# Ledger of designs, part 21: VH-VL binders against Rho GTPase-activating protein gacY (gacY)

Target 1, 192 residues: Rho GTPase-activating protein gacY (gacY), of Dictyostelium discoideum (Social amoeba) (q54th9r528to719)
Amino acid sequence: APLEDVINRPDNPGEIPVLFEKGIAYLSRRGLQVEGLFRLSGANSQIKSLRQGFDQGEDVDLEDVEDVHTVAGLLKLYLRELPSPLFPFDLYSSFIEISKGEQTKPQKVESLKLLLSLLPPANKALSKHLFKFLGKVIENSSVNKMNSVNLSIVFAPNLLKDKEGNVMDAVADAQFVNQVVQLILDNINILF
Short names: E, the ipSAE of ESMFold2; O, the ipSAE of OpenDDE; V2, 0.75 times the mean of E and O plus 0.25 times the DockQ between their complexes.

## First folded at step 9 (VH-VL; framework fv_navenibart)

Design m1 (from k1 with heavy chain Y108P; at its last look DockQ between E and O 0.90; V2 from the best seeds 0.82)
Fold by ESMFold2, look of step 9:
Structure m1 (fold): chain C 192 residues (1-192), chain A 122 residues (1-122), chain B 107 residues (1-107)
Amino acid sequence: as target 1 above (192 residues)
Amino acid sequence: QVQLVQSGAEVKKPGSSVKVSCKASGYTFSYYAMNWVRQAPGQGLEWIGQIIPIFGEANYNAKFQGRVTITVDKSTTTAYMELSSLRSEDTAVYFCARGPYYDTWSGPFDYWGQGTTVTVSS
Amino acid sequence: DIQMTQSPSSLSASVGDRVTITCKASQDISDYVAWYQQKPGKAPKFLIYAASSRQSGVPDRFSGSGSGTDFTLTISSLQPEDFATYFCQQYDRYPYTFGQGTKLEIK
């Protein structure tokens, strides 16, 4: 389902998907000190089952989930499966051009502010919650081993994709996609 | 075309170490998981671990943790597996095998190296 | 760890036969199952993923089915080149595990 449709469901009281609200809460309590958070995989069948529960509007309680990597995987899966990515298709080229451009870092950050302001309200709300949480993950990187470089590699392909692209196109652009997401992760307080 | 070419056969004494190499070509090495699997003579397959080259981090089957080290050299697109404290039960063919693109949670092994026979004998 | 148990351990069949190999997981793994063919002295060859999806270049006579704990590989109209050992593998969770193999011998 599109993000806007999910946040407007009667069973979704907040401004972001309840799946994300519960997932971020779970990982804030139990995940920040876990090595390889978002890099390591949980059980795929368990992730699928949890996703199905949220999709059907069930009141899923993540506290029963023992493996933090399953909840981290759930959040990544949700982003990956959005019909339109969190950073929408029509902005993809603009994000890539910031990464490729010869501007100074402060100028690139200003361009990022503009692009992020163009996000639809639902996308903007989810981005703010996600990146503020990822900032907490980075603050704990001495233990969890997930710095802005590692998180950008994990999240970039789940946040940005070319509508006409396939695996080959994603591989060709990967460096630039990773770099622009890293720049966002390095400037969360300015951008969000 | 995707190719995985492994180093040659090795004969080792108990207590020593072996390091097997797997040279990858025909794809963007950094972006696909690389797995190591072994097969004792006439037996089934056993997963040892994997490495995701773009991270440079390995994930191990707990059975081998502490004895195995999996690494990559991105400049030569080569993966390595080193097994220490060798015993006769470690006699097997060791395969490298490519996993999915790193943004896929997990997946099957679509391309395999030719195998490296490691014999541990007094 | 997820145990994958194959049956039969071996079978003999004639060219043209339909054969079925089964694989049982010790826990529910949805459809996160792959099948491989291995000929003597060679590396495994990837055939099937997601329990039922054929890899590109795999002949139509190979098909897979199942979900949950019970999975099958079927070879319709067996050919002489299909003599091999077949393995199932789960990739639902770490550690990845394989069935013990089914040796298919051509009569």
Scores: ipSAE 0.691, ipTM 0.861, lowest interface PAE 1.0, mean pLDDT 91
Fold by OpenDDE, look of step 9:
Structure m1 (fold): chain C 192 residues (1-192), chain A 122 residues (1-122), chain B 107 residues (1-107)
Amino acid sequence: as target 1 above (192 residues)
Amino acid sequence: QVQLVQSGAEVKKPGSSVKVSCKASGYTFSYYAMNWVRQAPGQGLEWIGQIIPIFGEANYNAKFQGRVTITVDKSTTTAYMELSSLRSEDTAVYFCARGPYYDTWSGPFDYWGQGTTVTVSS
Amino acid sequence: DIQMTQSPSSLSASVGDRVTITCKASQDISDYVAWYQQKPGKAPKFLIYAASSRQSGVPDRFSGSGSGTDFTLTISSLQPEDFATYFCQQYDRYPYTFGQGTKLEIK
């Protein structure tokens, strides 16, 4: 379901999907100092089951999940399965051009600030909560080994996609997609 | 076309180490997981570990933890598996096998190397 | 670890026969199962994933089914090139594990 439809459900009281609210809360307590957070895979069948529970509006308790990588995998799966990426298709070229451009880093950050301001309200809210949380992950990178580079590798393909969906183009743009997401991760305090 | 070409057969003494290589070509090396699997004579398959080259970090089967090291050289698109403190039970054919694109790290192995025979005997 | 119990260990059949191989997981793993074909002296060949999806280039006579703990590989009409050893695998969680294998021989 579209992100906006999910947050407008009667069983979703907050401004972001309850899945993310509970997932971020869980990982903030149990996952920040776990090596390979978001890089290592969890139990796929459990991730699938949890997803189905949330989709059906069940009161899912993530505290029963023992493996933090399962909860991390759940968040990634949700982002990947969005009908439209968290950064909408119509902004893809604009994000890529920032990465390819010859502007200085401060200029690129200003351009990113403008692009992020163009996000739909639901996307803007989820982006804020997601990147604020990822900022905390980065603060613990000395232990969890997930710095802004590694997190950009993990999240960039799931946040920013070409609508054409051409695999060859995706591979060609991978470097630029990673770079622009890393730039966001390096400037969270400015952008959010 | 995707190809995985492994190093040649090895004969080792107990207690020594062996390092097997797997040269990958025909795809973007950094973005696909690389797995190592072994098969003892007349036996089934056993998963050793996995590495995602772009990260350079590996995860291992606990059975081999402390004895195995999986690495990559991105410049030569080659993966390596080193096994130390060799025992007779380590005698097997060792395979490298490509896993999923890094967007979906967990999955089946679609391409395999030809295998490397490692014999451990006194 | 998840155990994959494969049966039978071996079977004999003729060209044109229908053959069924079974794999049982020690716990519910949804449909995260793959099947491989291996011929003597060769590496395993990827056949089926997600319990039922065929890899590109795999003949239609190969099919997979199952969910939860019980999985099946079926060859609807055996061809001469199908005599080999077959393996199931779970990729639900680490460590990945395989069945013991089923050797399919000519009767």
Scores: ipSAE 0.887, ipTM 0.936, lowest interface PAE 0.5, mean pLDDT 95
ESMFold2 (binder alone), look of step 9: mean pLDDT 91; pTM 0.940

Design m2 (from k1 with heavy chain Y108H; at its last look DockQ between E and O 0.82; V2 from the best seeds 0.80)
Fold by OpenDDE, look of step 9:
Structure m2 (fold): chain C 192 residues (1-192), chain A 122 residues (1-122), chain B 107 residues (1-107)
Amino acid sequence: as target 1 above (192 residues)
Amino acid sequence: QVQLVQSGAEVKKPGSSVKVSCKASGYTFSYYAMNWVRQAPGQGLEWIGQIIPIFGEANYNAKFQGRVTITVDKSTTTAYMELSSLRSEDTAVYFCARGPYYDTWSGHFDYWGQGTTVTVSS
Amino acid sequence: DIQMTQSPSSLSASVGDRVTITCKASQDISDYVAWYQQKPGKAPKFLIYAASSRQSGVPDRFSGSGSGTDFTLTISSLQPEDFATYFCQQYDRYPYTFGQGTKLEIK
C-alpha cells in the first residue's frame, strides 16, 4: 500500500507507519551496538510473517523477535516494497544531478535541503524519523561497523529508484545514488 | 557471460593453511555476494561463508569461525578463502558461488566456480 | 541450524519416468528453498529458487513445489541428461544448509 494510505489507517495513530515506529524503538534498544546492523540478513520467513502481520493490522510485538537483523530486515523490506520509493520517482533525476554536479559540498547540501522540502508530507515524516535513527546507528559505528558509507550502500537502492527500472541504468547510477544518500547521512543535523 | 574461475588443486599437511582464489567476470563484482561451499568426497554440500565485496566484510558459518577468512580484491574481481589449522576432515572440493544482488533477500547460488580440490594428508 | 532431510538418498529410474525427490526442513522456512543438479566432477547447477520458480534455461520438465517444511522436486519425464545428484538448499537464515543429496541413476 502507498505510504500515505498506511499512515492514514485507523490503526496507525502516528505520523509514520507503526511498523517503523516499533521497529526503530526496538533497534534503538537492542541493535545500535550490533555489528553489521542492516548489512546482515535476518530470518526471511520471520520477516515475511511480521510484514504480513503489520499489513493485516495485527498488534505485532517485536519484543518477541530475538534476532535484531530480522527487525532490521523488516524495515528494509518495507522501504523496498513501497509502490513509490521514499524519495519519489519524479525527484530521482534531481538527486542524481546533485551527486554528478561539480558544486561544493555546502552547495550540494543546500540543494538537498531544497529537494527534501519537496517531499510529500508522509515521505518527509518517515525520512526524518529514519535518518535521525540512522544517525544514531552511525554514532555507534565504532562498534557496529556501520558508518555513513556502509549505510548509504544498504539504503540508497531502497530509497531512490529510477521509474523505468532498467537494470543497466541502475548499475550505472549506483555510485551516484550511494553518494547522494551518504551526503544526506553526513548532514543529518542540517537536513532534518 | 558470468564466469567464476578458481585456482588449482592443493595438497597440504595437517596444521597448515590453504588459500583458494576465485576470479569473477561478466558482472558487477562488487554488488553480488560471493559464497564459499565445500563438498567432502561422497558427501553433501556445506556452506562456509560469504562476502559482499562492496562492504568488504564477511560472515561465516560458526563451524568455521576463527579458522576461515574470506576476502576480496575488487581491483582484480577476485575472492579468496583461507582456511587455517587444516585437518584431514577438511579434505574436500571447495566451490565459490555467486549469490544474488545484495539488495535482495535471496540466498540461492546461480553461478558456481569449477571447484578446487584440497587434500589434507600426512 | 536448520536441517534439510532429503529423500531418497538414491533411486533408479528409466528414461521417460516421472521422478519425485523430497526435502524436509526441521522448521518452517516458508518457500526459501533452492534445488541444484550436480554431475560427477562438476559444480552444482542451479535449477529452482523460491521452492517453485524455475531458473531461466532450465527445462520445464523440472518443477518445484512446497511451503513450510515439505518440499518436492519433480521431473515429469526423465531424459538421459537428467541422471545426476540433486540437492535442496534452504536460504531462510544463516547458516545456509543443504540436503544430503539424491543420486538418480539409470535403471
Scores: ipSAE 0.873, ipTM 0.928, lowest interface PAE 0.5, mean pLDDT 94
Fold by ESMFold2, look of step 9:
Structure m2 (fold): chain C 192 residues (1-192), chain A 122 residues (1-122), chain B 107 residues (1-107)
Amino acid sequence: as target 1 above (192 residues)
Amino acid sequence: QVQLVQSGAEVKKPGSSVKVSCKASGYTFSYYAMNWVRQAPGQGLEWIGQIIPIFGEANYNAKFQGRVTITVDKSTTTAYMELSSLRSEDTAVYFCARGPYYDTWSGHFDYWGQGTTVTVSS
Amino acid sequence: DIQMTQSPSSLSASVGDRVTITCKASQDISDYVAWYQQKPGKAPKFLIYAASSRQSGVPDRFSGSGSGTDFTLTISSLQPEDFATYFCQQYDRYPYTFGQGTKLEIK
């Protein structure tokens, strides 16, 4: 389901998907000190089952989930499966050109600020909540070992996709996709 | 196109260590998990652990944690597995095996090295 | 840990036969199963992922099915090169685990 449709469901009272609200709350309490958060895999079958429950509008209680990595995987799966990525197809080239460009970092940050302002309201709200949380993960990187570089590698393929690209093009572009997401992660307070 | 070429057979004494190498070619080394799997004579397969080279951090089967170290050298596209405090039951063929492009959803092994026989004998 | 139990442990068959090998997981692993073929003295060869998806270059006489706890590898018409040992593997969660193997022999 499109992000806009999810946030308009009667079972979704907030401005972001209930899945993300509950997931971020869970990980804020239990995940920030966990080594390899978002990098290590949870149980794939459990992630799929939790995703299904949220899709059907069930009142899913994440407190029953013992494995932190399963909840982290749930958030990644949701982003990957959006029919339109969190950073929409129409903006993909613009994001990539920032990482390829020879501008200074302050100039690139200003370009990012403009691009992020062009996001639809639902995408903007989810991005703010997600990246504010990832900022907390980075603050704890001495323990969890997930800095902006590691998180960019994990999240970039879940946030940006070329509509026309194939697997071979995705591998070739991976460096630039990772770099632009890393730049966002390094400048969360300015951008959000 | 994809190739995994492992180091040669080793004969080791109990209590020593062994380091097996796996040279990868034909793909973008950094973005695919490298797994280590062993097979004792006449027995099944046992997963030891994995490393995704771009992260540089290994994940181990708890059975081997404390005795095994998995590392990579990205400049030579080579993975290493070192097993210490060897026992006779560590006698096995040790394989490196490539997983698909990194993500949290997949863990099948599409390409395998030829295997390295490690014999632990006094 | 997830135990993967294969049956039968060995099987005798002739060229042209249809054979079925089963693999049972100790708990629900959805379709996160792979199958491998291994000939004596050789590394395993990857056949199937996601319980039923055939790897490129694998003959279509190999098929997989199942979800949850029960999985099947079927070879519809055995060829001489198919006599080998077959393993299932779960990749639902760490540690990854394998079935003990099914040896497919000439009758």
Scores: ipSAE 0.719, ipTM 0.867, lowest interface PAE 0.9, mean pLDDT 91
ESMFold2 (binder alone), look of step 9: mean pLDDT 93; pTM 0.949

Design m3 (from k1 with heavy chain N61A A62Q Y111H; at its last look DockQ between E and O 0.84; V2 from the best seeds 0.00; counts 0 for: loop humanness VH .273 < .308)
Fold by OpenDDE, look of step 9:
Structure m3 (fold): chain C 192 residues (1-192), chain A 122 residues (1-122), chain B 107 residues (1-107)
Amino acid sequence: as target 1 above (192 residues)
Amino acid sequence: QVQLVQSGAEVKKPGSSVKVSCKASGYTFSYYAMNWVRQAPGQGLEWIGQIIPIFGEANYAQKFQGRVTITVDKSTTTAYMELSSLRSEDTAVYFCARGPYYDTWSGYFDHWGQGTTVTVSS
Amino acid sequence: DIQMTQSPSSLSASVGDRVTITCKASQDISDYVAWYQQKPGKAPKFLIYAASSRQSGVPDRFSGSGSGTDFTLTISSLQPEDFATYFCQQYDRYPYTFGQGTKLEIK
């Protein structure tokens, strides 16, 4: 279901999907110092089951999940399965141009600020919560080994996609997609 | 086309180390997991570990923790598996095997190297 | 670890026969199962993923089925080139594990 539809469900009281609210809460307590958070895979069958539970409006308790990588995988899966990426298709070229451009880093950050302001309200809210949480992950990178570079590699393909793209195009643009997401991760306090 | 070409056969003494190489070509090396799987004579397949080259970090089966090291050289698109403190039971054919594109988070193996025979004997 | 119990360990059949190989997981792994074919002195060949999806280039006489704990590989009409050893594999979670293998021999 589209992000906006999920947020507007009667069983979703907050401004972000309950899945993310519970997931971020869980990982904030259990996952910040786990090596390879978001890089390592969890139990795929359990991730699928949890996803289905949330989709059906069940009161899913993530505290019963023992493996933090399963919850991390759940969040990634949700982002990947969005009908439209968290950063909408129509903004893809604009994000890529920021990465390819020869502007200074401060200028690129200003451009990113403008693009992020163009996000739909639901996307803007989820982006804020997601990246603020990822900032906490980066703060613990000395232990979990997930710095802004590694996190950009993990999340960039799930956040930014070319609507007309195929696997070949995705690979060609991969470095630029990763770079722009890394730039966001390096400037969370300014952008959010 | 995707190709995985492994180094030649090895004969080692107990207690020594062996390092097997796997040269990859025909695809973007950095974005596909590289796995190592071994097969003892007349036996089944055993997963050793994997590495996603763009990350440069490997994860291993617990059985091999502390004794195996998987690395990559992105400039030569080559993966390596080093196994130390060799024992007779480590005698096997060792395969490198490519996983799917990393973003899919699947763990099957769509392409395999030809295998490297490692014999451990006194 | 998840155990994959494969049966039978060996099977004799003739060209044209319908052949069925079974793999049982020690716990529910949904459809995260792959099948491979291996001939003597060669590396395994990728056949099936997601329990029932054929890899590109694999003949349609090969089919996979199952979900949860019980999985099956079926060869609808055995061809001469199909005599080999077959393996199932789970990729639900680490460590990835394989069945013991089924050697398919000529009767």
Scores: ipSAE 0.867, ipTM 0.925, lowest interface PAE 0.5, mean pLDDT 94
Fold by ESMFold2, look of step 9:
Structure m3 (fold): chain C 192 residues (1-192), chain A 122 residues (1-122), chain B 107 residues (1-107)
Amino acid sequence: as target 1 above (192 residues)
Amino acid sequence: QVQLVQSGAEVKKPGSSVKVSCKASGYTFSYYAMNWVRQAPGQGLEWIGQIIPIFGEANYAQKFQGRVTITVDKSTTTAYMELSSLRSEDTAVYFCARGPYYDTWSGYFDHWGQGTTVTVSS
Amino acid sequence: DIQMTQSPSSLSASVGDRVTITCKASQDISDYVAWYQQKPGKAPKFLIYAASSRQSGVPDRFSGSGSGTDFTLTISSLQPEDFATYFCQQYDRYPYTFGQGTKLEIK
């Protein structure tokens, strides 16, 4: 389902999907000190089952989930499966050109600020909640081993994609996609 | 074409270590998990662990934790598996095997090296 | 750990026969199963992922099915080159585990 449709459901009272609200709450309590958060795999079958529960409007209780990596995987799966990515298709080239450009880092951050202001309201709200949480993960990187570089690698393919692009272009662009997400992660307080 | 070429056979004494190499070519090495799997004579397959080169971090089956080290050298696109404190039951063919593009869901192996026979004898 | 149990351990069949090999998981793993073919002295060859999806270049006589705990590999019309040992593998969760294998012999 599109993000706008999810946040307008009667069983979704907040401005972000309830799946994400519950997932961030769970990981804030139990995940920040876990090595390899978002990098290591949970149980794929459990992730799928939890996703189906949320899709059906069930009141899913994540506290029953003992494996932190399963909840982290649930958040990544949600982002990956959005019909339109969190950073929409029509902005993909703009994000990539910031990474490829020869501008200074402060200039790139200003370009990012403008580009993020162009996100649809639902995407903007979810991005703010997600990246503020990822900032907390980075603050704990001495224990969890997930710095901005590692998080950018994990999240980039889940956040933006080329317009139904060919596989060769996706592989060729991977470093630039990772770099622009890293730049966002390095500047969360300025951008969000 | 994807190609995984492993180092040659080794004969080792109990208590020693072995380091097997796997040279990868024909794909973007950093973005695909590299796995190590072994097969004892006449027996099935056993997963040892994996490394995702872009992270440089390995993950191991608990059985091997503390005895195995999996590493990569990105400049030579080569993966390594070192197994220490060798026992006779470690006698096996050791394979490197490539997983799909790095992701939470990857775990099958679409390309395999030719195998490296490691024999541990007194 | 998830245990994968294959049956039968070996079987004999003639060219043209339909052959079915089964694999049981010790608990629900959805469809996170792969199948491999291994000939003597060779590395395994990848056939099937996601329980039923055939890898490119694999003949259409190979098919997989199943979800949950019970999985099958079917060869719809056995060819002489299909003599081999077949393994299932789960990739639902760490550690990844394999079945013990099914040796397919030509009668």
Scores: ipSAE 0.727, ipTM 0.873, lowest interface PAE 0.9, mean pLDDT 91
ESMFold2 (binder alone), look of step 9: mean pLDDT 92; pTM 0.948

Design m4 (from k1 with heavy chain N59E Y108P; at its last look DockQ between E and O 0.87; V2 from the best seeds 0.80)
Fold by ESMFold2, look of step 9:
Structure m4 (fold): chain C 192 residues (1-192), chain A 122 residues (1-122), chain B 107 residues (1-107)
Amino acid sequence: as target 1 above (192 residues)
Amino acid sequence: QVQLVQSGAEVKKPGSSVKVSCKASGYTFSYYAMNWVRQAPGQGLEWIGQIIPIFGEAEYNAKFQGRVTITVDKSTTTAYMELSSLRSEDTAVYFCARGPYYDTWSGPFDYWGQGTTVTVSS
Amino acid sequence: DIQMTQSPSSLSASVGDRVTITCKASQDISDYVAWYQQKPGKAPKFLIYAASSRQSGVPDRFSGSGSGTDFTLTISSLQPEDFATYFCQQYDRYPYTFGQGTKLEIK
């Protein structure tokens, strides 16, 4: 389902998918000190089952989930399966050109601020909640071992994709995709 | 095009260690999981652990109780598995096997090395 | 840990026969199952993922089915090159585990 459709369901009271709201709350309480958060795997069958419950509008209770990595995986799966990525297809080239450019980092951050302002309202709301939470993960990186570099590698393929790219362009772009997400993660306070 | 070439057979005494190498080529080494699996003579397959080179951290089957270390050298696209405190029941063929792209987390092993026979005897 | 139990341990069959090999998981693993073929002295060869999806280059006489705890591999018309040992594997969660194998021999 498109993100706009999900946030407008009667069973979705907030500005972001209830799946994300509950997942961030769970991980804020139980996940910030867990080594390898978002990098390590949960049980795939449990992640699928939880996703199906949310898709069907059920009142899914994450409190009973023992494995933190299952909830982290649920959030990543949701992002990966969006029909249009959180950072939409038509902005992909713009994000990549910021990474490829030879501007200074402060100049790139200003360009990112403008580019993020172009996100649709639903995408903007979800991005704010996600990246503010990832900022908390980074603050705990001495324990959880997940700094901005590690999180960028994990999240970049879940956040933006080139709809029209061929295999050669995709391989050439992979490092730049990771780099632009890392730049966002390094500047959360300014950007969100 | 994907190739996994392992080091040669080894004969070891109980209590010693063995380090098996797996040279990868034909794909972006850093981005795919590398697994180690063993097979004792006439027996089934047993997963030892895996590493995803871009993260450099390994996951282990608890059965090996800290006896195994899995590492990578990204500059030579080579994975290593070292098993210490060898026992006769560690006699097996040891395989490296490529897992999925790192964003998939887990999946089947699509390419396998030729195997390295390790014999542990007095 | 998830235990994968295969049946039968061995079977004899003739070229042209249809054979079925089963694999039972100790817990629900949805469809996160792979199947492998192994000939003596060789590395396993990947056949099936997601319980029922064939890897590229695998003949369509190989098929898989199942979800939850019960899985099958079927070979619809045995060829001479199909006599081997077959393993199921779960990849739902760590540690990854394999069935003990099913040896398929010429009758």
Scores: ipSAE 0.684, ipTM 0.851, lowest interface PAE 1.0, mean pLDDT 90
Fold by OpenDDE, look of step 9:
Structure m4 (fold): chain C 192 residues (1-192), chain A 122 residues (1-122), chain B 107 residues (1-107)
Amino acid sequence: as target 1 above (192 residues)
Amino acid sequence: QVQLVQSGAEVKKPGSSVKVSCKASGYTFSYYAMNWVRQAPGQGLEWIGQIIPIFGEAEYNAKFQGRVTITVDKSTTTAYMELSSLRSEDTAVYFCARGPYYDTWSGPFDYWGQGTTVTVSS
Amino acid sequence: DIQMTQSPSSLSASVGDRVTITCKASQDISDYVAWYQQKPGKAPKFLIYAASSRQSGVPDRFSGSGSGTDFTLTISSLQPEDFATYFCQQYDRYPYTFGQGTKLEIK
């Protein structure tokens, strides 16, 4: 279901999907110092089961999940399965151009700030919560080994996609997609 | 086409180390997991560990933790598996096998190297 | 670790026969199962994933089924080139584990 539809469900009281609210809460308590957070795979069958539970509006308790990588996998899966990426298709070229451009880093950050301001309200809210949380992950990178580079590799393909889905273009743009997401991760305090 | 070409057979003494290589070609090396699997004579398959080259960090079967090191050289698109403190029971054919695209996180092993026979004997 | 119990360990069959190999997981792993074919002195060959999806180039006579804990590989009409050892694998969670194999021999 589209992000906006999920947020507007009667059983979703907050500004972000309940799945993310519970997931971020869980990982904030249990996952920040776990090596390979978001890089390592969890139990796929359990991730699938949890996804179904949330989709059906069940009161899923993530505290029963023992493996933090399962919860991390759930969040990644949700982002990947969005009908439209968290960063909408129509902004893809703009994000890529920021990465390709020869502007200074401060100038690029200002451009990113403008682009992020153009996000739909639901996307903007989820982006804020997601990246603020990822900022906490990065703060613990000395232990969990997930710095802004590694996190950009993990999340960039799931956040920013070309609607045309051309494999050749995706490969060609991969470094730029990763770079722009890394730039966001390196400037969370300014952008969010 | 995807190809995985492994180094040649090894004969080692107990207590020594062996390092097997796997040269990959025909695909974007950095974005697919590389797995190592071994097969003792007449036995089944045993997963040793994996590495996603773009991350450069490996995950290991706990059974081998502390004795195995999996690495990659992205410039030569080659993966390595080093096993130390060799025992007779480490005698096996060792395979490298390509896993899924990293963004999918899980999947089968669709391409395999030809295997490297490692014999540990006094 | 998840145990994959494969049966039978060996069987003899003739060309044209219908052959069934079973794999039982020690716990529910949904459909995260793959099957491989291995001939003597060769590396395993990937056949089926997600319990039932054939890899490109795999003949239609190979089929997979199952979900949860019980999985089956079926060869509808055995061909001469199909005599080999077959393995199931779970890729639900680390560590990835394999069945002990089923050796399919000519009768």
Scores: ipSAE 0.880, ipTM 0.932, lowest interface PAE 0.5, mean pLDDT 95
ESMFold2 (binder alone), look of step 9: mean pLDDT 93; pTM 0.952

